# Designs tried in a protein design chat: VHH binders against Probable histidinol-phosphatase. Part 8

Target 1, 306 residues: Probable histidinol-phosphatase, of Schizosaccharomyces pombe (o14059)
Amino acid sequence: MPISSHSHSGQFCLHAQGKLEDVIQEAIQQGFQSFSFTEHTPRDRVEDLYPEELHLQPEDLFKTFDEYVNEARRLKQNYGDQINILIGAETEYIRPESVELLKSLNTKYNLDYFVGSVHHVNSIPIDFSPELWQKALQHVGNNPEQLFIDYFEHQYDLMQRLHPLVIGHFDLICLFAPEDAKEVFKNSKSVWELIQRNIKYAVSYGGIFEINTSAFRKGWKTAYPQQRLLELMVEQGAQLTLSDDSHGPHQVGLNYHLAKSYLDKCGITSLCMIEKGPDGNGTVVKNVTVDNVWSKFVGTNGITNT

## First folded at step 6 (VHH)

Design r10 (from m3 with F102W Y104S; framework vhh_7mjh_2)
Fold by ESMFold2-Fast, scan of step 6:
Structure r10 (fold): chain B 306 residues (1-306), chain A 120 residues (1-120)
Amino acid sequence: as target 1 above (306 residues)
Amino acid sequence: EVQLVESGGGLVQPGGSLRLSCAASGFTFSSYWMSWVRQAPGKGLEWIGRIYSSGSTSYNPSLKSLVTISRDNSKNTLYLQMNSLRAEDTATYYCATYDSEWGSHSFDYWGQGTTVTVSS
């Protein structure tokens, strides 16, 4: 019975595909026991629009998010007896003031949780394209160590002020990093100290780290986080969850067979599942075994023989 | 409630050094990112750099070799050390609670400024 703590649909995300209802129907067909809707949070400045959003205004993003929450609640009412559905959002942390917007969204919508993600460093997108990643690097004087320091300091600020339940794709900053920058990431004592600090901090407030399988479809040999970081998380007693970060029905559970191999290689036998309390109120986290997560997985994405 | 008071400006000869201070009150200084920004006469705002609550720093690459930002959380004071000053460094220098490469749009609180004049 697989789980996913992080997902998107083409109905509410311009680079995704399919209706939110098609996504949940696919999760049900694959035997998922829990599936979270976590569409991107809106932004309040024109300067914060992604290249794909240049035809929009910030007000359009707020309207899209409102429509997302309404549709998600309709689907939870219609399908909630077949699958555990959580309604949350994936954060856009662009600058420190972003946190006040995120708090206001939670006050308005009473979301089940946030996936705390950082997609920008110094307000420049770092996961949209290699070209924008290079722009972010140029912005800090072509110094990759500084870019990594800024990324983990942004992540730390988000963690301290929002306490997101799920920490999204911890090492996303490495997605478009060239080999020389990856070497800096591996060998910088300053960067490693910030990584350790952030993991310890999230553990201290009950944050859980997602094993995010979208890294596989982007050409990685591991999920997010990379093996060295996952080993550190385990060493520090971190709780882990599983996420497909699906961007349409065709990506639900995608590469979960690779995730199973990765978890087994790292000796991970337990994951966290997020659910509502017994009366349907409050958010609770419970441990599930890796074997249980892969049991009754009827989709091909869960098969260990590839 | 929040107050930021810059000091240490004045007349300096080219090639000289100067240390600016910013005294903070009315908030938990140690928890805030702090920034230095300057404005030359008749020109726009130029971001100098920031110091995170942890003490990590990030600088405008064009100014990195000229400046060092530090903080003393026991005194609620932010510092800007400037070396090898040029006539073009003549400006009013401001401290702010939030950092933004988008100029003033993301700045929450600003000080009154302290003026530095580099002249022979």
Scores: ipSAE 0.596, ipTM 0.822, lowest interface PAE 1.4, mean pLDDT 89

Design r11 (from m3 with F102Y Y104S; framework vhh_7mjh_2)
Fold by ESMFold2-Fast, scan of step 6:
Order: sequence, then structure tokens, then C-alpha cells
Structure r11 (fold): chain B 306 residues (1-306), chain A 120 residues (1-120)
Amino acid sequence: as target 1 above (306 residues)
Amino acid sequence: EVQLVESGGGLVQPGGSLRLSCAASGFTFSSYWMSWVRQAPGKGLEWIGRIYSSGSTSYNPSLKSLVTISRDNSKNTLYLQMNSLRAEDTATYYCATYDSEYGSHSFDYWGQGTTVTVSS
């Protein structure tokens, strides 16, 4: 019975597909035991709009988020008896002040949790396109070590000030990294020390790391995080969860067969499932076995390796 | 209330070195990112660099070979070491920080600045 701690829909994300209701219906059909809605948080500046959002204003993002929370709550009422539904959000950390906006959203909506993600370094998107990743690299003088340092320092600031329950796609900064930059990532002692610090810090407040399968559909041979980082997380006693980071019904559970192979290769036998506490109070983390997650999984996503 | 006070500016000859200080109060200095920014006469603001709470640094690439940013958390003090100073480095130098704890949506809290003049 699969789980997913991170998802999106085309109803509330311009680069995704389908209605939020279609997404949850697909999760139910595949036998998911838990599924989290985690649409992107809004941004308050025009300069922080993605290229696909240039026809919008910041106010439109706040309206979209409000509509998201209302729809998610309706769906939880209608489908909550069939599947554990959690209502959260995936953070947009563009600058240090982003955290105050995130705290305000939680005060207004009382979200179940955040997926703490960093999609920008020095306010430049690093997961939207290779061209923008190169712009971020140029901003730091074509020094990939500096870009990695900045990424993990931004992640650390987010961790310290928000304590997000789920750490989103830990090594996303490597998505568009060319081979020479990946070599720097692998060999830099400074970068490795920041990675160790961030893992240790998240573990200290009860943060859990997602095994995010979207890396497979983006051409990676592993989920996020890459094997070396996953092994470090296990060594540091980190708790792990599973996420499809689906961007539509067609991506629910996508490549979970590849994720199973990856977890088996790394000797991982347990994952964390997020659920509401007794009588719907608070957010609780419980252990599930990898065998349980794949038990009665109707979906065969990833088995074709395409 | 965040307060930042820069010092150490003055007249220096081309090729010389100078160290600026920024004394911080009113917040937990050790937890904050700190930045240096400068403004030359008749020009806009130019970002010099940032130091994270950990001591890691990030610099404007055009200035990286000329400057070093450091911090002493025990003294609540930020430093900017400048070497091989040129006439075009003549500017008012500001230290700055973000301030989410104070409920502000403004990016930086700035000091009053200290003036550096590079001239023979």
C-alpha cells in the first residue's frame, strides 16, 4: 500500500496536469494508504514569478493557494474514509524573508506540514531550466562549489527557521548540473561538511527526508537523494519517507518499481508514513515497512523502465 | 531593534589595504547572515558579499580577489578586509542583514555606512 508525501496538480500548478480530485482518485485506485497534497506556496514579488507565470500577479498566487486549501479540504471530507489525506504545501524559499510568508500561511491555514524545498539560489531558479541553472552559476562567477555552498546554506536557513517536517528532494541543485559541476559536488570537502550539517540538523528536530521518485522521470538513475547522500542519511539515523512528486494523475506512483530497487540496493527496510493524530489532531509520523508500502500496490509504475 | 554601526573607513593610498568593522546589536548576531554593500559617488548600490551564520562566504565575482568577509560571533562583529585598493573602490560601505524575527518584509537592515576614499 503505497504512500506519497509530495504531490501537485494542474489545477494549482501551471506545469502540472489534471484536477486535484483526479489525482486523489488515481491514488485510491492504485491502493495508496496515504497521500499528501503539497501544492507550491505563493510568492509576494513580481520578480519571483516563474517564466510560465509572467501573465499573473503575486495576488493571483495567493488566490490560487486559497482555492487549493479549500479544494483539498473538500476532497479530504469526501475521500478521507478511503485514504489518509494530508494537506500541506511545498515551500518556495527565494530569499530569507520567504520564511515569514511561509509562517503566515501556516498561521492562516493550519497546514498539516511543509515539504521544505529550495528551488532558487540567490533568488535564481535552479530546477526550471538548464538556462536558468547556468544563470545561477554565472551569478557566482562560474564557480560551482560556491553555487552548492549557497544552496545548502539556503536549505539550512529554511530548516532552522521553519523546521519543515519533510525535507524535499535534498540534492535538487544537481538536476541541471553539468558533469564538471557534479565532479565538484562529489569532491568538495566544504560542500560535504554542509551536507552533513544539514542532515544532522534536520534529524535533530524530527525532520524526515523524502525519497523522491521524480528524479527518475527527469533522467536520473536514482531517486533524490543520490546514493552517496542516502547512505550518509542512513548512517546519521535519518528517517525516510517516499514521494512521487506527481504533477498529475498520470504521475501518481510513477517509477515506484525503480524506487523499490533503489531502496533494496541501499538496504532500506523501513519508511515513515505521515498521518493525522487521534481524532484528527496534530500530525504524526509512524514507521511502515518497505514490504508494506509495496504490498497490494495495484500500480506497476517503473516496471517498464520508460 | 537591529542596530549596525560601521567603522574603519578613511583615506588610503592606491594599492593599500583596509579593514572595516560592523558592530551589531539588538539581535542574535551569530544566527544571522551578514552582507557588505557599497555605493560609489554618483553610482548605484553594489553588493560585495555575504557571510552565512556558519562562516561560509559568497562574493560578488568581480570583487572576490580583492575582499575577504569574516565574523567574530563572540564580539558581535562583522569584518571586511580589502586589499589592493584602487581609486574606483572609493565608496560608502554598508553592512546589512535580513530580519525576519522583527516581522519586517524588507530584505536588509543597513548601518549608517563608513566612507573609504582611495587617493594619493
Scores: ipSAE 0.481, ipTM 0.774, lowest interface PAE 2.6, mean pLDDT 89

Design r12 (from m3 with Y104S; framework vhh_7mjh_2)
Fold by ESMFold2-Fast, scan of step 6:
Structure r12 (fold): chain B 306 residues (1-306), chain A 120 residues (1-120)
Amino acid sequence: as target 1 above (306 residues)
Amino acid sequence: EVQLVESGGGLVQPGGSLRLSCAASGFTFSSYWMSWVRQAPGKGLEWIGRIYSSGSTSYNPSLKSLVTISRDNSKNTLYLQMNSLRAEDTATYYCATYDSEFGSHSFDYWGQGTTVTVSS
């Protein structure tokens, strides 16, 4: 029975499709045992709006997030007896001050957890388009090592001050990296020291790393993180979870067969599932076997993968 | 509470070098990102660079070859080494922290500044 710790809907994300209710219905139909709603956190500055959001004001993002939490809670009330539903958010860490906004959102909404993601380096988006990735690279003098250092230092600041339960798509910075930048990523001692530090730090506070299958639909041969990083995480005793990072009903469980192959190749036999604690209080993590996650996977056509 | 005090400014000749200091107090200096920023007379603020709590640095690419930022956590002191100074480097230099406790600004705390004048 599959799990997903990271998802979006077109109701609350302009580059996604479908209603939040359609997303959870699809997860139920596929036999998911656990599914988390984790819509993007709002931003408080006009300059932090994505290109698709330029017709909006920052206040509209806060209204959208409020509507998201209300709808998610309604759906948990209506469907929570059929599937374990968690209500969280995926962070937008644009600058150090972003963390205080994230803390205030948790104070207001009492979210189950955060997916701690970094989508910006020096306030420039790095996963929206290759053009914006190049803008981020230009900002640091066309030095990819500096861009990677800044990315992992931003990630570290987020980890230290927020302690997000789930570490989102750890190596997202590599999504639009050209081949020469990928060689720098592979060979930089400075970058790998920061990677090791960040993994060790997250492990120390109980953070878990997502195996995020959206990398497959974006043309990668692995999920996030790439194989060398996943092997490093395992060596450092990191706990892992599974996420589809779905952006609509059609992406629920997408490429999970490729994720199974990837986990098998890397010798991964255990994953973490997130759930509410006893009496519905607090958020807790439990271990599940990879075999359990794939034992009763039912597609939209009624086919089982057992 | 938080105090940042810059020092080391003054008159220097073109081509000269200068090291600025920033003495920090009232917070756990070793845990904070620190930045140097400058403002030339009648112009806007220009970011010079930052140093992370780890000691990693990130610089304005236009200034990278001319400056070095360092820190001494045992002395709660931030440094800016500047080399090959030109008339256009004449400015008031500020140290600043990216303080996570206050606001949506890139710089929540900064000092009164120290003035560097590069003579003609």
Scores: ipSAE 0.528, ipTM 0.788, lowest interface PAE 2.1, mean pLDDT 89

Design r13 (from m3 with H105D; framework vhh_7mjh_2)
Fold by ESMFold2-Fast, scan of step 6:
Structure r13 (fold): chain B 306 residues (1-306), chain A 120 residues (1-120)
Amino acid sequence: as target 1 above (306 residues)
Amino acid sequence: EVQLVESGGGLVQPGGSLRLSCAASGFTFSSYWMSWVRQAPGKGLEWIGRIYSSGSTSYNPSLKSLVTISRDNSKNTLYLQMNSLRAEDTATYYCATYDSEFGYDSFDYWGQGTTVTVSS
C-alpha cells in the first residue's frame, strides 16, 4: 500500500497535467493508503513569477491557491474514507521574506504541513532550465561552491523559521549541475559541513526527508537525495518518507519500482507516513515498513523514463 | 523596535583600509541574515554582500576581492572590512537585515548609514 507525501496537478500548476480529482482517483486505483496534495505556494512579486507565468499577476497565484485549497477540501470530504488525504503545500522560498508569506498562508488555511522546498538561489530559479541554473552560477561569479553554499543556507533559513515537516528534494540544486560543478559538490568540505548541519537541524525538530522519485523521470539513477546524501541521513538518524512528486495522474507512483531497489540497496526498511492526529487535530508521523508500502502495489510503473 | 547603527566611516586615503561596524538591537540578531549596501552620491544602491546566521558569506562578485563581511553574534555586531579603497568607494554605507538584487521592499530594516570618503 503505497504513499506519496508530495504531488501536483495541471489544474493548479502550469507545468503539470490533469485535474486534482483525476490525480486522487489514480492514487485510489493504484491502492495508495496515503496521498498528500502539495501544490506550490503563491508569490507576491512579479519578479518571482516563473517564465511560464509571465502572463499572470501575483494576485492570480493567490486566487489559484485559494481555489486549490477549496477543491482539495472537497475531494478530502468525498474520497477521505477510501484513502488518507492530507492537504498541504510545497514552499516557494525565494528570499527570507518568503517565510512570512508562508506563515500567513498557514494562518489563513490551516494546512496539514509544508513540503519545505528551495527552488531559487539568490532569487534565481535553479530547477527550471539549464540556462537559468547557469544564470544563478554567473550571479555568484561562476563559483559553483558559492552557489551550493547559498542553496544550503537558504534551506537552513527555511528550516529554522518554518520547521517544514517534509524536507523537499534535498539536493535539487544538483539537477542541472554540469560535471565540473558536481565534482565541487563531491569534494567541498564547506558544502558538506552545511549539508550535515541541515540534516542534523531537521532531525532535531522532527523534520522528515522525502525520497522523491521525480529524479528518475529527470534522468537520475537515484531518487532525491543521491546515494551519498541518503547514507549520511541514515547515519544521522533521519526519518524518511516517500514522494512521487507527481505532475499529473500519469505520474502517480511513477518509478516506485526503482525507488524500492534504491531503498533496498541502501538498507532502508522503514518509512514515515503522515496522517491527521487524534480527532483530526494536528499532523502526526507514523512509521511503516518498506514491505508494507509495496504490499498490494500493482501501479502503472513502466520501464520507460519520463 | 529594530535598530541598526553603523559606525567607522570617515576620510581615508586611496589604497587605505577601513572597518565599519553595525550595532544591532531589538531583534534576535544571531538568527538574521545581514547585508551591507552602499550608495555613492547621486547614484543608486549597490549591494556589497551578505552574511548568513551561520557566518557563511556571499559577495557581489565585482567587490569580493575588496571586502570581507563578518559578524559577532555574542555582541550583536556586524562588520565590513574594506581594503585597497578607491575614490569610487566614496559612499554612504548601510547595514540591513535583508536586501534584494531587484531593490529593497517596505519591509527592509536599515541603519542610518555611515559615510566613507576616499580622498587624498
Scores: ipSAE 0.375, ipTM 0.722, lowest interface PAE 3.5, mean pLDDT 88

Design r14 (from m3 with T97R Y104S; framework vhh_7mjh_2)
Fold by ESMFold2-Fast, scan of step 6:
Structure r14 (fold): chain B 306 residues (1-306), chain A 120 residues (1-120)
Amino acid sequence: as target 1 above (306 residues)
Amino acid sequence: EVQLVESGGGLVQPGGSLRLSCAASGFTFSSYWMSWVRQAPGKGLEWIGRIYSSGSTSYNPSLKSLVTISRDNSKNTLYLQMNSLRAEDTATYYCARYDSEFGSHSFDYWGQGTTVTVSS
């Protein structure tokens, strides 16, 4: 039975499609055992709005997040007996001050967990467009090594101060990296040391790395993280989970057959599933086999086994 | 009480080098990101660079080839090495601490500054 620890809907994300209820109904039809709602956290500054959000005010983002939590709780009441539903959020770490906002959101909403994601370096978006990635590179003097150092230091700050349960798409910084920058990423001793540090740190507090299949629909031959990094995670004893990072019902479980091939190629036989404790309180992690995750699906929806 | 005290400024000839120090006290130095910022006479503040708690650095691109920032967490000391100094590098140099509430380039504590004069 499939699982997903990271998802979005068009109801609460401007670049996604469909209602949150449509997303969970699709997960149920595909036979998902566990599915997490993890909409983006709001931002408190106009400067931190994405290009698609320039018609909004920060207050609108907080209203949208409040509506998200209310709808997610309604859906958990209505469907929670059919599928394990977790209610969390995907972090927006734009600057160090962002962490205090994230802590306040957890205090207010008592979320099940965070997907700890970094989508900005030096407050500039790095996964929105190639043009903005180049702007982020320009900001550091067209030095890709510095951009990678800044990305992993931002990720480390987030890890140290928030201890997010799930580490979101670890190497997202590489999404729009041109080939010369990817060569720097591969060969920089400084960057590799930061990668090793961040993996060891997350492992030390019980952090789980997501195998995020959205990389496939964005043209990658692997999920996040790329193979070299996944191999390092396995070597360091990291726990792994599975995420579709779906942006609508049509993306629920998308490319999971490619994820299966990737996990098999890397010799990975166990994943983590997130659920509520036995008393319905607290968030707990349990191991599931890859074979169990890819066992029979209920409803086809065009999905085929690998 | 948080204190940052810069030292090592002075007169230097064009093409010369200087190393500035910043002695930190009253807080857990090793846990904080630190920066160097300068102000030339009659000009605004110019950010030089940052050093993370880990020792990794991030520099103002216009200054990267001229400066190196380092730290010694065992001595609670921050350093700025400057090479190939030019007359336009004449400025008061400040050590600054990033707040735990951190805004982008927001600092909660500054040193008194140390003056560097580049002249023949």
Scores: ipSAE 0.013, ipTM 0.553, lowest interface PAE 7.1, mean pLDDT 88

Design r15 (from m3 with T97K; framework vhh_7mjh_2)
Fold by ESMFold2-Fast, scan of step 6:
Structure r15 (fold): chain B 306 residues (1-306), chain A 120 residues (1-120)
Amino acid sequence: as target 1 above (306 residues)
Amino acid sequence: EVQLVESGGGLVQPGGSLRLSCAASGFTFSSYWMSWVRQAPGKGLEWIGRIYSSGSTSYNPSLKSLVTISRDNSKNTLYLQMNSLRAEDTATYYCAKYDSEFGYHSFDYWGQGTTVTVSS
């Protein structure tokens, strides 16, 4: 009875595969109890387009998001009796003004929740390629400590102004960090003070941290967040959820067997499941045991070395 | 309504120092990051740096050795300390609520500006 609080489809994301309906059908087939659609939020500037989107206009992103919400609602009506479906979005926090656009989207669409993600530092993408990560580093004078400070300050601004329910892949900034930058991340007191502040702040408003298994398919030995951060979250009483961050039907539940091992190693016995309240009123967070999430798990075990 | 009022500009000798102030009102100043930007006569906008609500700073690398940004949340005031001033630093200086990307700024949150002239 697995769960996923973060997913994408090729129908509404240029670097993903398959239709949204194919994704939910795969989740049903694998025995998922709860599955959230969380496609990327649109952007209102040409400068904020990813390299893959340069053939598009901002208006196209808004049209795509509208089509996403309509399709997600159709699928919830058709499949909601078989699986708990939530309709949300993954934030694009490119600049502080991005939050006003996010609030307007929630006013228009009444989304169940946001996955609060930061994919840009100083408006430069940090998870698209190593080359763009280096561009972000050059922007701050080749000072990796400053890049980490900016990342966690951007994350904090997003947390304070939007209160996203789910905190997306907390340490994404480390994905393309070279070894010398990883050493700075490990040893910077300034950076770790910001990390502790952000965790404590999210806990204070009821934010939950995702254990995001996409890190495994990107070559990590852990999910997001890395072990030291997960241990800090547990120490601070943080609530945790589980996400595959799937980018198509083939990635639904991917590497969940590795996530189970990671949670067990860290002594985590409880996760949060997100659902609609009784009679469809509001968004509710419920505790589930790790053992129950993996009990009778009939989905893929996430074999990636074939 | 957000109001930002810069002050402290004037004539200063080359090699001198100057401290600019920005008085903020109409919003919870302590919760927002603040920035300084400047515009030399006949030139485009140049980002100087920002200070987060925590007091952490981020500077334009070309200006980092010449400037210090600080804030006093109890007075709702932002400061820019400038040292070793050059003729090229002659500009109108603006404070802004937020900034984005290197050299880009939101016009909706800019102050009226204060003019600094570096001349003998």
Scores: ipSAE 0.520, ipTM 0.792, lowest interface PAE 1.9, mean pLDDT 89

Design r2 (from m3 with S53H; framework vhh_7mjh_2)
Fold by ESMFold2-Fast, scan of step 6:
Structure r2 (fold): chain B 306 residues (1-306), chain A 120 residues (1-120)
Amino acid sequence: as target 1 above (306 residues)
Amino acid sequence: EVQLVESGGGLVQPGGSLRLSCAASGFTFSSYWMSWVRQAPGKGLEWIGRIYHSGSTSYNPSLKSLVTISRDNSKNTLYLQMNSLRAEDTATYYCATYDSEFGYHSFDYWGQGTTVTVSS
C-alpha cells in the first residue's frame, strides 16, 4: 500500500501534466493508502516567474493557488473514503521575505503541512537548468563551496522560521553540479557541518525527510537524498517518508521499485505516513513498515507482495 | 532502452521551410510531453517549445511566430515545422522527453540531434 507525501499536477503547475483528479485516480488505481497534494506556493515578484509564466502576473499565481486549494478540497470530499488525502504545498524559498508569504498562506488556507523546499540560491534557480546553476555559481564568485554553504543556510532559515513538516529533496543543489563541484561537496568540512546542523535541527522540531524518487527519473542512481546523506540522517535518528514528486498521473509511483531497493540497501525498515488526527483535526505522523508500504502494490513502478 | 532519433536536418536557403521529425521508442510516448531545443554553434541551449500529450503547445515567445510543434501518438513521432528560416536558425536541433520540474533545459532523455544549416 504505497504512500506519497509530495506531488504536482498540470492543472496548477505549467511544467506538469494532467488534472489533479487524474492524479488522485491513478494513485487509487495503484493501491495507494495515502497521497498528498503539494502544489508550488505562489511567488510575489515578476522576476521570479518561469519562462512558461511570462504571460502571467504574480496575482495570477495567487489565483491559481486559490483554485488549487478549492479543487483539492473537492477531491478530498469525493475520494477521501477510498484514499487518505492531505492538502499541502511545496514551498518556494527565493529570499528571506518568502517566509512571511508562506506563513500568510497557511493562515489563509490552514494547510495540512508544507514540503519545505529550496529551489533558489540568492534568488537564482538551481534546479531549472545547468545554465542557471552556473549563473548561481557566478553570483558567488565561481566558488562552489560558497554556493553549497548558501543553499544550506537558506534551508536552515526556512526550517527555523516555518518548521515545515516534510523536508523536500534535501540535496537538490547537487542536481546540476558538475564533477569538480561534486568533489567540493564530498570534501568540504564546512558544508558537512551545515548539513549535520540542518538534519539535527529538523529532527528537533519533528521534521521528517522525504525519500524523493524524482532523482531516479533525472538520471540518479539513488533517490534524494544520496546514500551518504541518508546514512547520516539514519545515524542522527531522523524520521523518513516516501514521495514520488509526481508531475502528472504518468509519474504517480514512478520508480518506487528502485526506491525499495535503495531502502533495503540502506537497512531502512520504517517510514512515516502523514494523516489527519483521529477526529479529523490536525496533522499526525504515523510509523509504517517498509513491508506495509509495498504490500499489495498493484502498480508497475513498485513491488507486489500478494 | 529509451531512444530518441531526430531527422530532417540539412542545408536550406534563407526564407525556406523545413520539418524535423523525432522517432521515439522504449517508453510510452503518448504519456509524456515532448520538447524541442536547439544549440547554435558556440552558443548555449535555446528552448523552442513543448507539446503535451493532448496536442496543446507552449512556445518560447521569441520563436512562436516561426515554428509549430505537433505529434502523432500512433506513430510515436514528434514534429517541428520551421518557416521563414534565417541564418541565425543554424543550429543542432534536439528532441527531448519529460523535462524537469522547472523547464526546458532539464530533460530526462535527449536525442543525438539533427543539424540545420541556413545559408545561400
Scores: ipSAE 0.000, ipTM 0.146, lowest interface PAE 16.9, mean pLDDT 86

Design r22 (from m3 with Y98H H105R; framework vhh_7mjh_2)
Fold by ESMFold2-Fast, scan of step 6:
Structure r22 (fold): chain B 306 residues (1-306), chain A 120 residues (1-120)
Amino acid sequence: as target 1 above (306 residues)
Amino acid sequence: EVQLVESGGGLVQPGGSLRLSCAASGFTFSSYWMSWVRQAPGKGLEWIGRIYSSGSTSYNPSLKSLVTISRDNSKNTLYLQMNSLRAEDTATYYCATHDSEFGYRSFDYWGQGTTVTVSS
């Protein structure tokens, strides 16, 4: 009975496909036990719009998010007896002031949790295109060590001020990193110390690290996080969850057969499933075995091969 | 009352070094990101660099070889070390912080500035 703690739909995300209802119906058909809706949080400045959003105003993003929460609650009412549905959001941390907005959204909507993600460094997108990643690198003097330091400091600020339950794709900063920058990431003592600090901090407040399978569809040999970081998380007693980061019905459970192999390779035997408390209040984390996660799973790629 | 007071400015010869200090009071200094910003006569503000609460730093690339930012949380003091000073480094230097109601506001607090003049 698989789980996903991170997902998107084309109804509420311009680079995704399909209706939110189609996404949850697909999760039910594949045998998911738990599935979280986590659409992107809105932004309050024009300069923070992604290239595909330049025809919009910030007010349009807030309207879209409101419509998302309303639709998600309708779907939870209609399908919640068949599958555990959680209603959250994936954070956009563009600048320190972004956290004010995130807290106000939680006050207004009483979300089940946040996926704490950093998609920008020094307000420059780092996961949209290689060109923008290079722009972020140029901003710090073509010094990849500084870019990584800034990324993990932004992540730490988000962790300290929001305490997001799920830590989104921990090493996303490496998505468009060229080989020389990857060597710096691997060998920098300063960067490694920040990585250790952030993992320990999240563990200290009960934060859970997602194993995010979208890395596979983007050409990675592992999920996020890469193997060295996952091994460090295990060593530090971190709790782990599973996420498809689906961007439409066709991506629900996508590459979970590769995730199974990756978890087996790393000796992971348990994951965390997120659900509401018995009184319908509060968010509860349960340990589930990896064998239980794959039970009754009828995913598109299958799980028959090692 | 958030208060930032810069000191250490003055006249220095080209090629010389100078260390500026910023004394902070009225907030939990150790929890805040701190920045140095300068303004040359008749010009706009130029960001120099930032120091995170952890002590990690991020610099304006055009100034990185010139400056080092550090902090002493036990003394609530921010420092800017400047080396190999040039005439174009003549400016009023400000320390600034993101105003943070326990970490959440976007208003910047600025000190009154300290003036550095680089001339022979």
Scores: ipSAE 0.199, ipTM 0.662, lowest interface PAE 5.9, mean pLDDT 88

